# VHH binders against C-glycoside deglycosidase alpha subunit (carB), part 9

Target 1, 368 residues: C-glycoside deglycosidase alpha subunit (carB), of Microbacterium trichothecenolyticum (Aureobacterium trichothecenolyticum) (a0a0m2h8p8)
Amino acid sequence: MTALGTPIQGVTLYSFTRAFHGREYDLEGLIRKTAADGFGPGLEIIGFSSFRGFPAIDDAYAGWFRDLIDEVGLVTTSLAVNADIGIHRDRLLNQDELIEYMTLQIKAAAKLGFPIARVQISIEPDSMEALAPIAEAHGVTLALEVHADQYASHPRILALRDRYEKVGSPFLGFTMDWGATVSGFAPSLIEAYRRRGASEELLGQVVDLWNTYYEQGPPADQADHGQRFGSFIGLAARHGRPDLGIDFGINGTGLFGPARVDDWRTIAPWIKHVHGKFFGIDENGEEPSVPVRDLVKLLVENGYNGAISSEYEGWHWNYWQSPFDIISDEQAVQRSAAEAAGSRMITDLAEARTQLGAWLPNTEGAHA
Key: E = the ipSAE of ESMFold2; O = the ipSAE of OpenDDE; V2 = 0.75 times the mean of E and O plus 0.25 times the DockQ between their complexes.

## First folded at step 1 (VHH)

Design e4 (framework vhh_8h63_2; at its last look DockQ between E and O 0.40; V2 from the best seeds 0.00; counts 0 for: pae E 7.5 > 2, unsure alone 61.5 < 65)
Fold by ESMFold2, look of step 2:
Structure e4 (fold): chain B 368 residues (1-368), chain A 121 residues (1-121)
Amino acid sequence: as target 1 above (368 residues)
Amino acid sequence: ELQLVESGGGLVQAGGSLTVSCAASGFTFSSYAMGWSRQAPGKERELVAGIYSGGSTYYADTVKGRFTISRDNAKNTLYLQMNSLKPEDTAMYYCATWYDESGLYYPMDVWGQGTQVTVSG
């Protein structure tokens, strides 16, 4: 018996990457804008791209950050951390070195007030298991992101789920990324290709190719994934536009995953955080590529009480619309979807803080 | 900062073999999908082969069964082994990054200077 979930509304600052890197906003400005525009109460930040000196965070800077969060009325939910084993010029990190690197980032998350660290898909089950006692010691849940071109029932993800069950630590789980469950090639990206001179014939064929793979479902293995990538490359070349081929391949196989909504049930008990990935809002106020309503319904029906961080990714190509309005509209869809499922999204700050604390494990049963 | 340097090109007789390589520096090589392209005189650039960070590969139909792409992550080096070479394989061969698979999108815009492969009948 599972009670209906009441997910927490939130946003990841990843959604505003162009504004941040284009220096329209600095970190403080984006945090203040997030609160002012009502995108909170939940806040996710990418550590290595946002905080100067990350993961080395001095006390004065951490104090400033936590004071700012308190001032504007947000709750820190997830900090994206880097699990890249290839950071040395001449070799890969071994497991001990990766554990040391991850430990620094877990400590930074704790110092900044984030109860979740989102971990990149590249980390292996042995490393996640080794990190579990460190995560518990610092009160930070490790949530490995399930992102396209992977999906919940992918063999690598199932291996992690099985390891989590064997280890039994409440500090291990997943971040659910909605990009794995896309039901249509993003219309805003098609419009961006049109503005780059792609013919309507080419655009129709890229959509048809993607839909063909969507009907087949997720690729069977890495070789199938590579073949799909190559099909997008070849399509562009056949139309005399080889300059678009890699863009088609990257977005069509790396950003738009064809897994179905129900696939997420295979890891539902371990979902600790959600990236509400999306690519735009249409004239009817709906997301035309991501089945937001069905995904929210699934989370509500499975008792999900964590945050859904809206994650706008259309900023890579959409230069003609404001990301802030697009995110506001997508969050309205989420709220409506939760209501339709018999529940609601939490938008109250005090309620969000209380529920997030109850949703995630604490360190009372372990070393602090 | 980020650099790709191709080498190993040269003149080879039809039916022969040649390996070209690409030395990478200034980025986390192991997290990137990488590829080879070529451009023959008077033709547009053609994508030849690609390799994902996990080892999965892609080949253009014109080279399938004759060319093999590989990578050595410990040496930050990408390879293209070319067998059964034909005069139509004559081109400047370029190495390039495709995308970062570690979870941060990075638009592909880095190319090497190229290495010339010339196949004589």
Scores: ipSAE 0.015, ipTM 0.419, lowest interface PAE 7.5, mean pLDDT 85
Fold by OpenDDE, look of step 2:
Structure e4 (fold): chain B 368 residues (1-368), chain A 121 residues (1-121)
Amino acid sequence: as target 1 above (368 residues)
Amino acid sequence: ELQLVESGGGLVQAGGSLTVSCAASGFTFSSYAMGWSRQAPGKERELVAGIYSGGSTYYADTVKGRFTISRDNAKNTLYLQMNSLKPEDTAMYYCATWYDESGLYYPMDVWGQGTQVTVSG
């Protein structure tokens, strides 16, 4: 029997994108706010959008950042890195150049103190294999994000899992994204559409249509996926709102993945990081569209000792509620869920640091 | 800045084929869902095809079996192969993006100048 896991409470700064874009906070300010409001101790940051000169991080900047993290009492967990092959204006990166670019980002992650680099879903197995020794050399775990419209048992993800098993590196894994296993259409998004003038009849039918597909499970193939997408488009059109059709489709088939929570068991041993994606908290203090409690339970039961980075995705459409309040409430759900599962969320900084250091591979361990 | 540039449009006879392209820049192309929409004179803009970052595709019923959307992430380019073209396919074709791996991109107001496709009967 695997010991129960004790996930580490955390947050991704991505959750605060609206505030950041609104220039309410700069990076330092947001980090300080995150710490002060108790969203830590785990901290995930998107590299490209957040760090000056990324991935070329100079020593002074890295020092400053590390000092800041120590000062405010957080622990860096994951750096989201990008496979952007269009970084140059005059040419595109080839495969070798991509590996080089990824290497720079891995180095940056290490330099900044992140033990995990979240890799985008678009990265191919061959590239992950090629990057494995580089990751190992720098003590950075590569965690490819399983993101809707894919899911854990998706053929591509299973192929990656199999590749990981073949390679046998502890520095390869997955980032679980809860958006792949949504249990309901987000009410806050429905409200957003309502505010855009969508009729109650249309909104009801959108929800019903999604629920129908949820009961059916993930699409069987691309054709099925396309059919589902089209059905949302058609629904909007029939109600005289074709302008909402694409939104319905992309959200209904891409943002809200219909896989079941238990689907994550297929890759549970390789989950290194978690995007606790969610969309809102209702008046009862619950997430009505994401089965947070079941997801936390699954992680605990599978001995997950990594971080759950709360990822508030609702900020895209929700301008009427504070992301800070919503995230606070969501983390409360996580804590409650962990306790109900016979465990707890780690909220102590020292404990988080110790656990993360012991649970994730490092260069010292790799060379021992 | 995010930029989409469509190309490849032109005059083609009914039953003919044409490929339009969209060059993307200013964002991580591979992370975004991409699509093609078209607008004919006097008609509303309609989504023709879409492709997710994960590769899943969508096609409007009017073009299923005739059009193929694809992407080359290495070239930051979106394609629409149009076969068995019909006069009713005549429209301005626009490239668009509406979703990335980390979230949604609202509104669907990100498109290029378009490329004109004209199919003669």
Scores: ipSAE 0.021, ipTM 0.430, lowest interface PAE 4.6, mean pLDDT 90
Fold by ESMFold2-Fast, scan of step 1:
Structure e4 (fold): chain B 368 residues (1-368), chain A 121 residues (1-121)
Amino acid sequence: as target 1 above (368 residues)
Amino acid sequence: ELQLVESGGGLVQAGGSLTVSCAASGFTFSSYAMGWSRQAPGKERELVAGIYSGGSTYYADTVKGRFTISRDNAKNTLYLQMNSLKPEDTAMYYCATWYDESGLYYPMDVWGQGTQVTVSG
């Protein structure tokens, strides 16, 4: 019944955070290098860290930005926006203030040419419902990110899904983050811990502990999550390495989500964008900790025609390898997986622009 | 710029109670995990309590049942309620934060200046 999806190949500039903040590249330089290296045609950018004065975007600057994107042969996919209710000193934003703040960011996304805004997980169903007519008026889809320690069948995510179904707006959905469905502790991070002097015994026990939680599945509640976090800290302390405890806890419970690939089927019809999260590529050209092939197969089988923005997060600990050297390898796995599923990834700019415009209900759409 | 300011430390008798606070500014407090670590002179820094953006908590075995971590997102404030204090709880207490929305690595984040807690016997 459902036609096979043809997802659009892309990347998020978040992959290059160290190069950007280290001043190796400014925004223009990163965009040009991304295009030149063939990571497109899809491009995701983080609004609040990339655009000075965000969400206040000057019309001339927005024109310059759109012209640059056209010049280099990319298409903008998702703009990461902030749903933070704590942006003011010593006070919480009320709902009206949050809606106003989100409205400014939606306008910024539209002005910069982004058809999707990635919304942070903290936003409530009532706020998403209130934002739906604003999103529609500006032609910007709101895609709330599902990432670890949450997952597709998490009660909060299901409550959002149920509200989306009731509202019936095509401008509400989710950004699927593959970090929620990791199948192994990242070997590149184990190597980083080894370089920090961790013993092989300790490293083996970190892997074993995470595998135990993977077999158990996601934490049952907040108490279970806290216990898992503490178990990683306790493991480090027992080996005389309390300096590694927080790192083990954060990565083991917050970065490497133990949910299964099939869990995504619960929200698949509402997936509007994908963070193709990954942590390394091995000597065989495969991702050893993220089940990329199974994730792409699921998206293809569920008719996904949006973008997959490859998101390398191994840069947090892998100081010995350039992120520019591994994005293409991960994207090759995605293309191979789509072909094995009887489909393909879109890598042609004109085809990507046509499909994105037709798939997303953009009121200013460039394509019929 | 991101800033963490600890307060509420002081001198307290063994068996007493004390609440230390951490006021956060310059960042999206509600999106970040927060924690309390302590360090006594000549000792390793110890994480005593942590709380994720979603409210999940952790406690070190040394403080379980005695300390309670909480956050007030409306006030951008983190709290550590310390009950049944012991002389071995004497330390400089530090507020720490790390980005938990995308799993940012701990070494990327900021520590506060600390607040001294001294428990006399």
Scores: ipSAE 0.012, ipTM 0.453, lowest interface PAE 8.8, mean pLDDT 85
ESMFold2 (binder alone), look of step 2: mean pLDDT 76; pTM 0.763

Design e5 (framework vhh_8h63_2)
Fold by ESMFold2-Fast, scan of step 1:
Structure e5 (fold): chain B 368 residues (1-368), chain A 122 residues (1-122)
Amino acid sequence: as target 1 above (368 residues)
Amino acid sequence: ELQLVESGGGLVQAGGSLTVSCAASGRTFSDYYMGWSRQAPGKERELVAGITSGGSTYYADTVKGRFTISRDNAKNTLYLQMNSLKPEDTAMYYCAAPYDLEYWGSTEYDYWGQGTQVTVSG
């Protein structure tokens, strides 16, 4: 053992969704660009959006992919997989069919060289339990993503944690998404709404409404969540801007989660991967709406040594607010890439871990 | 890519009922927020109803108590049941979903149908 188990910095290609869907880069081009611009070494890819015919992966194609990753000096960290039971037009998948579908995706992850599969939040505890021996057989850890509108202490997430504890498999865990614990409405999105002609009064009230929910904490139940969603839509309507209502609701309840950083302590031992969500890096190198320092500190205090994959989601309003003639797909990708490159969490995490370890008995840093 | 196709529009007399449907294809919509917007000639598009993946609903004050939005995830179909229709409900009705295939992070809709016309005669 010559490595100290320090986390690696990475990026998820989801950060470049606008460019990929806009056909600016194919998968190979995007992988090469990511490596060339220094956004590695870690690489997360969305399986069903990136690989033609997914989850069917040909051996020759998998070999080509692994060779490409090796050539550019990247390390595959996580493959995002689909757990949707509604994939057929006329029926829902039953549990056995979902297990079969997930098994194909686990095999694809193994074949492509990914050690972790990010599982969508919709999957149930019984399905995760059934998948544990399959995950182990293929050497792929299943990491269910915890993102807004859910959070670490959400009853559903705690039910999954309790099942993981009973099963006792090291191949079950969570992907931590920082969007679940946002500390403010993204200033870049407020500016996007301002460019759409939203009044300063309306913009102030959107921020105030989100801050009210932040002080209250996450919604008590599904009905409370629905009321919060509707309150954002109603706010836009009362200002004569029903065109902004759904965007306020989706972002206010689904993108900017109001849970507190310490909430992650409920599941910290099961965190296998991290989505380092961010919406804009300011001139001081800081994300103003995500408490990055506190999140990194929590990971260090809990001995996290996996990958942190930067995930830029500011592309939603950069793409949408910027008609083709103003911001090209290239410019949108360059912004996303520059913001991802600005997130040097691995250095901060490694430094904080070294300092903490020097003072704490029985940590990795206490012996060496 | 998510494709949305609206149907079920038509001519109905004031006080009558009509159901419009939106069929999604190419991907599942069960994890998306889905909505119904309408646009009358010479007017701005307005949101009339919305439904979350979990079934929580929103209604504009103009239609609250008269319209009901619902989803059938097994059929990838969104519905808008319109009761007690008024001449002012006459519009092209559009089904919409956010751009993002996995997440709700879109600041507007990139997936819109072509619409279905509803005409309410007095």
Scores: ipSAE 0.005, ipTM 0.368, lowest interface PAE 10.4, mean pLDDT 77

Design e6 (framework vhh_8h63_2)
Fold by ESMFold2-Fast, scan of step 1:
Structure e6 (fold): chain B 368 residues (1-368), chain A 120 residues (1-120)
Amino acid sequence: as target 1 above (368 residues)
Amino acid sequence: ELQLVESGGGLVQAGGSLTVSCAASGFTVSSYDMGWSRQAPGKERELVAGISYGGSTYYADTVKGRFTISRDNAKNTLYLQMNSLKPEDTAMYYCARGDYFYKSSPLDYWGQGTQVTVSG
C-alpha cells in the first residue's frame, strides 16, 4: 500500500517565454518576479534557451546562480536539456557523440544545482541505459518527457519503461506532461480563433472534431496521427479558412493529447517530475480543458513527492492576458485537489528542500 | 535513431488543398535547411519548397503562390501547405534535410515519402 504523496508546488519559466524573449525580463528579473509572485518554491528552467553558452557553465556563474536561488527562496527542480543530434550544421551526432553531449548537459545541471534533467522524447532506450551510470555519477535524475502525440501507454513509452525496469536505476524516469491527457479543446484557443474571425459554426465543429478523437482515444500510429492532423486542416478549408488549418492541426493533435488520466498509472512509479500544463482558468476558477483535479489526485494516490512545475502554455495564443496573472489560479486548483485527496501541496521552502533530498537519489546541490 | 516521417498525402480533386507534414526525430529542424521535394513516375526529383535554418523560404516557379512551407520548432515538424492543386502536382512528396540547399547542394537526408494524387 502506497502512502499518499505530498507534491511540491513549482513553476517552469517556459510559462513566461513571451516576456523573457521579448526582453521584458532577463533571467535574474524573471527568477525574482517568480519568487515574489509566490509561484515557488520549485523552479524549472530551460537550459539551452536561458543560460548563455549552455551547456558550458563557468564556476563563477554557477555560484552566482545558486546564490540567487537561495536569496529569493526557491529550490531548483528540473533543467530542460536537449537531445538533438543535429547540433552541428555539417553533421549529425552518432550515439557516442550524443552520450558525450548529454554528459555535458548532465554536468551543467549538477553544477547549477538541478537534481533532475528533463530529456526530450526523441531519445532511445539504448541511450537512456547508457546514460544511467553517468546520471548516477553526477547525481542527476534523467526524466524523459511524455507529451502529445505520445502518452503513458504508447508502445515507445512502454519500451522505455520496460528498459528502466530491466536497468533498475533510480536515475531513470519520466517527466509527466499533462498535455498528453487533455479532456477538452482549450476555450482560450477557441476565443483566439474567434478573435481571428472564425465563425461560430467553424468553432463548434473544431470542438466537435476534437471530442470525436477524445472518444476514440490516442492515434493508433503515425498514419492515424497524420489523418487526424489533415482532418483539422480539411475542416478549416471547408469553411473558407485555410489560414487556420495548420494551427487547428498543430493544436488539435500535438498540444491537446486525448489520452485518459488513468493512462498515467502504467508509468506512475517512474514519474520523477511533472509539467503541470494548462491553457486557461475559467470564471469558476477551474481549468476547463485539463483535468487538473484528477491528475493531482492520481499523483497523490501514487505517492508522488516530487515537484509539479506549473506550465502555462496559453501564451501561444492568449495575447490579451498576462501569464503572471493566471499561474496562481491554477496552483490554487492543485492545492485544492491535493487536499480533497487527503493530502496537500508543499509550499514551504525548507520542507520542499528536505523532501526533494529524500525523494531523489542525490542530496547534493539544491537538496537539503 | 534518426528519422523523417512524412504524412498527410492522399487523393484530392483539382483545385483542392492538402497539407503534408514531416515529423523529425534525432535532430532539430530549426538547425538545418529543410525542404520538400517531389517525384512523379518517370520524372526527375524536383525541389519545390525550402526553408533555411535562418527562416528564408524558397519556392519553385511551378508552385510559387500556391504552396507554403513552414515549421513548428517546438513540435520539430516541417509542413507543406498545398493550395489550388493541379493534376501535374501528382507525385511522391519527400521531406529532406540539407545544408546550404540554396547553393544547389543536394539535400543530405530524405524521408520515405507520402503520395499525393490530384484527379482532374
Scores: ipSAE 0.006, ipTM 0.274, lowest interface PAE 10.2, mean pLDDT 85

Design e7 (framework vhh_8h63_2)
Fold by ESMFold2-Fast, scan of step 1:
Structure e7 (fold): chain B 368 residues (1-368), chain A 122 residues (1-122)
Amino acid sequence: as target 1 above (368 residues)
Amino acid sequence: ELQLVESGGGLVQAGGSLTVSCAASGFTFSSYAMGWSRQAPGKERELVAGIYSGGSTYYADTVKGRFTISRDNAKNTLYLQMNSLKPEDTAMYYCAAEGLDYYFSESAYDYWGQGTQVTVSG
């Protein structure tokens, strides 16, 4: 019954963290540049790192922001919000305080014109249920991010899915992060380790170890995850490079998730937004570590009409490939994959606005 | 008492190299994200490089490919190796310690050192 999806092309400003925090661009300049470079029409912004005083947004500032977005020809998709219960230095937030904190961020998203709030993976099912009527009242869909070291069929994610089904709110769902389904260790990071003096033998063994875990699939539990993390540390130590051990462990178990593309089918109907995570583009214009073509095909086949926000994560180490140079290459792979699946990516602003409004719950007439 | 002490600044000719260091004490250095910012007279502080507790690095576009940030957790020391220096790199360089926050911003840093002056002539 479901027609093929026509995902909306977009980008997250997280891709440009280096340029933004290095003051090469302020927020306005970065928004104008991403629009001019053709990375839209969809735009995701990280609330806590981009908007001073977040989540307290001044009305005049919010009006200025919405006018800027309209002027440059973009459509706001997702606002990344915090779920950190440790926000106070002296104590953890209790459930009521978390709901209050999240409510302020949902109001900020609505004020700034974002129809989706990307919620961090740490939020529990009871909290998502409690937030559903608040999300509806403000016309903001809550999309909990599924990223490594978790994955679509993870027991925690399935528990959230089951709660979403029980609650029946169209304002609850997931942000699909492609980092959960990586098919190879990122060559750009191997090159970064090489530049830090790692031997070719060590680099080959890091790749081999990650490939072994990829064949085994995601860790069975927290103990298995810990053993995998420790195995990367041990590998570095055996080669006289204990300085690289933690980095191998963090990236090998926390950034490059070994789940398979088909794993996303367990939650596909609840996907409201997508982080098109990637780490580099090769000489053939392909992403060598993320199965972009298969991921886009899955979204198309499951009728996904939301946005894909290209998310360049390689800025942490791949400083020789500017995100401003390679995001268009990654987006070209997405467009090609959608066409190969018998569909297309939406790149037109008016069509994107119309489809996003029809895809997400009606936010017009949101209640107090 | 959290302390950051920068050293290694000085006068260097354009095209030259210099390494500045930051000795940290009074906290569990290995658990903190660390960064280098600079400030030229009459300008705001600019974050030029950061390094997370796990070793992942960040560079401002003005210095990428020329500067390398590194850390030695055993010595509680942060380094910034500066190559192909330009007159525009002339500034007071500050070491900074940030909480467990994965987004670098000058305003997010918990503590700043006293700075070390780098002057590039030519």
Scores: ipSAE 0.000, ipTM 0.136, lowest interface PAE 13.1, mean pLDDT 85

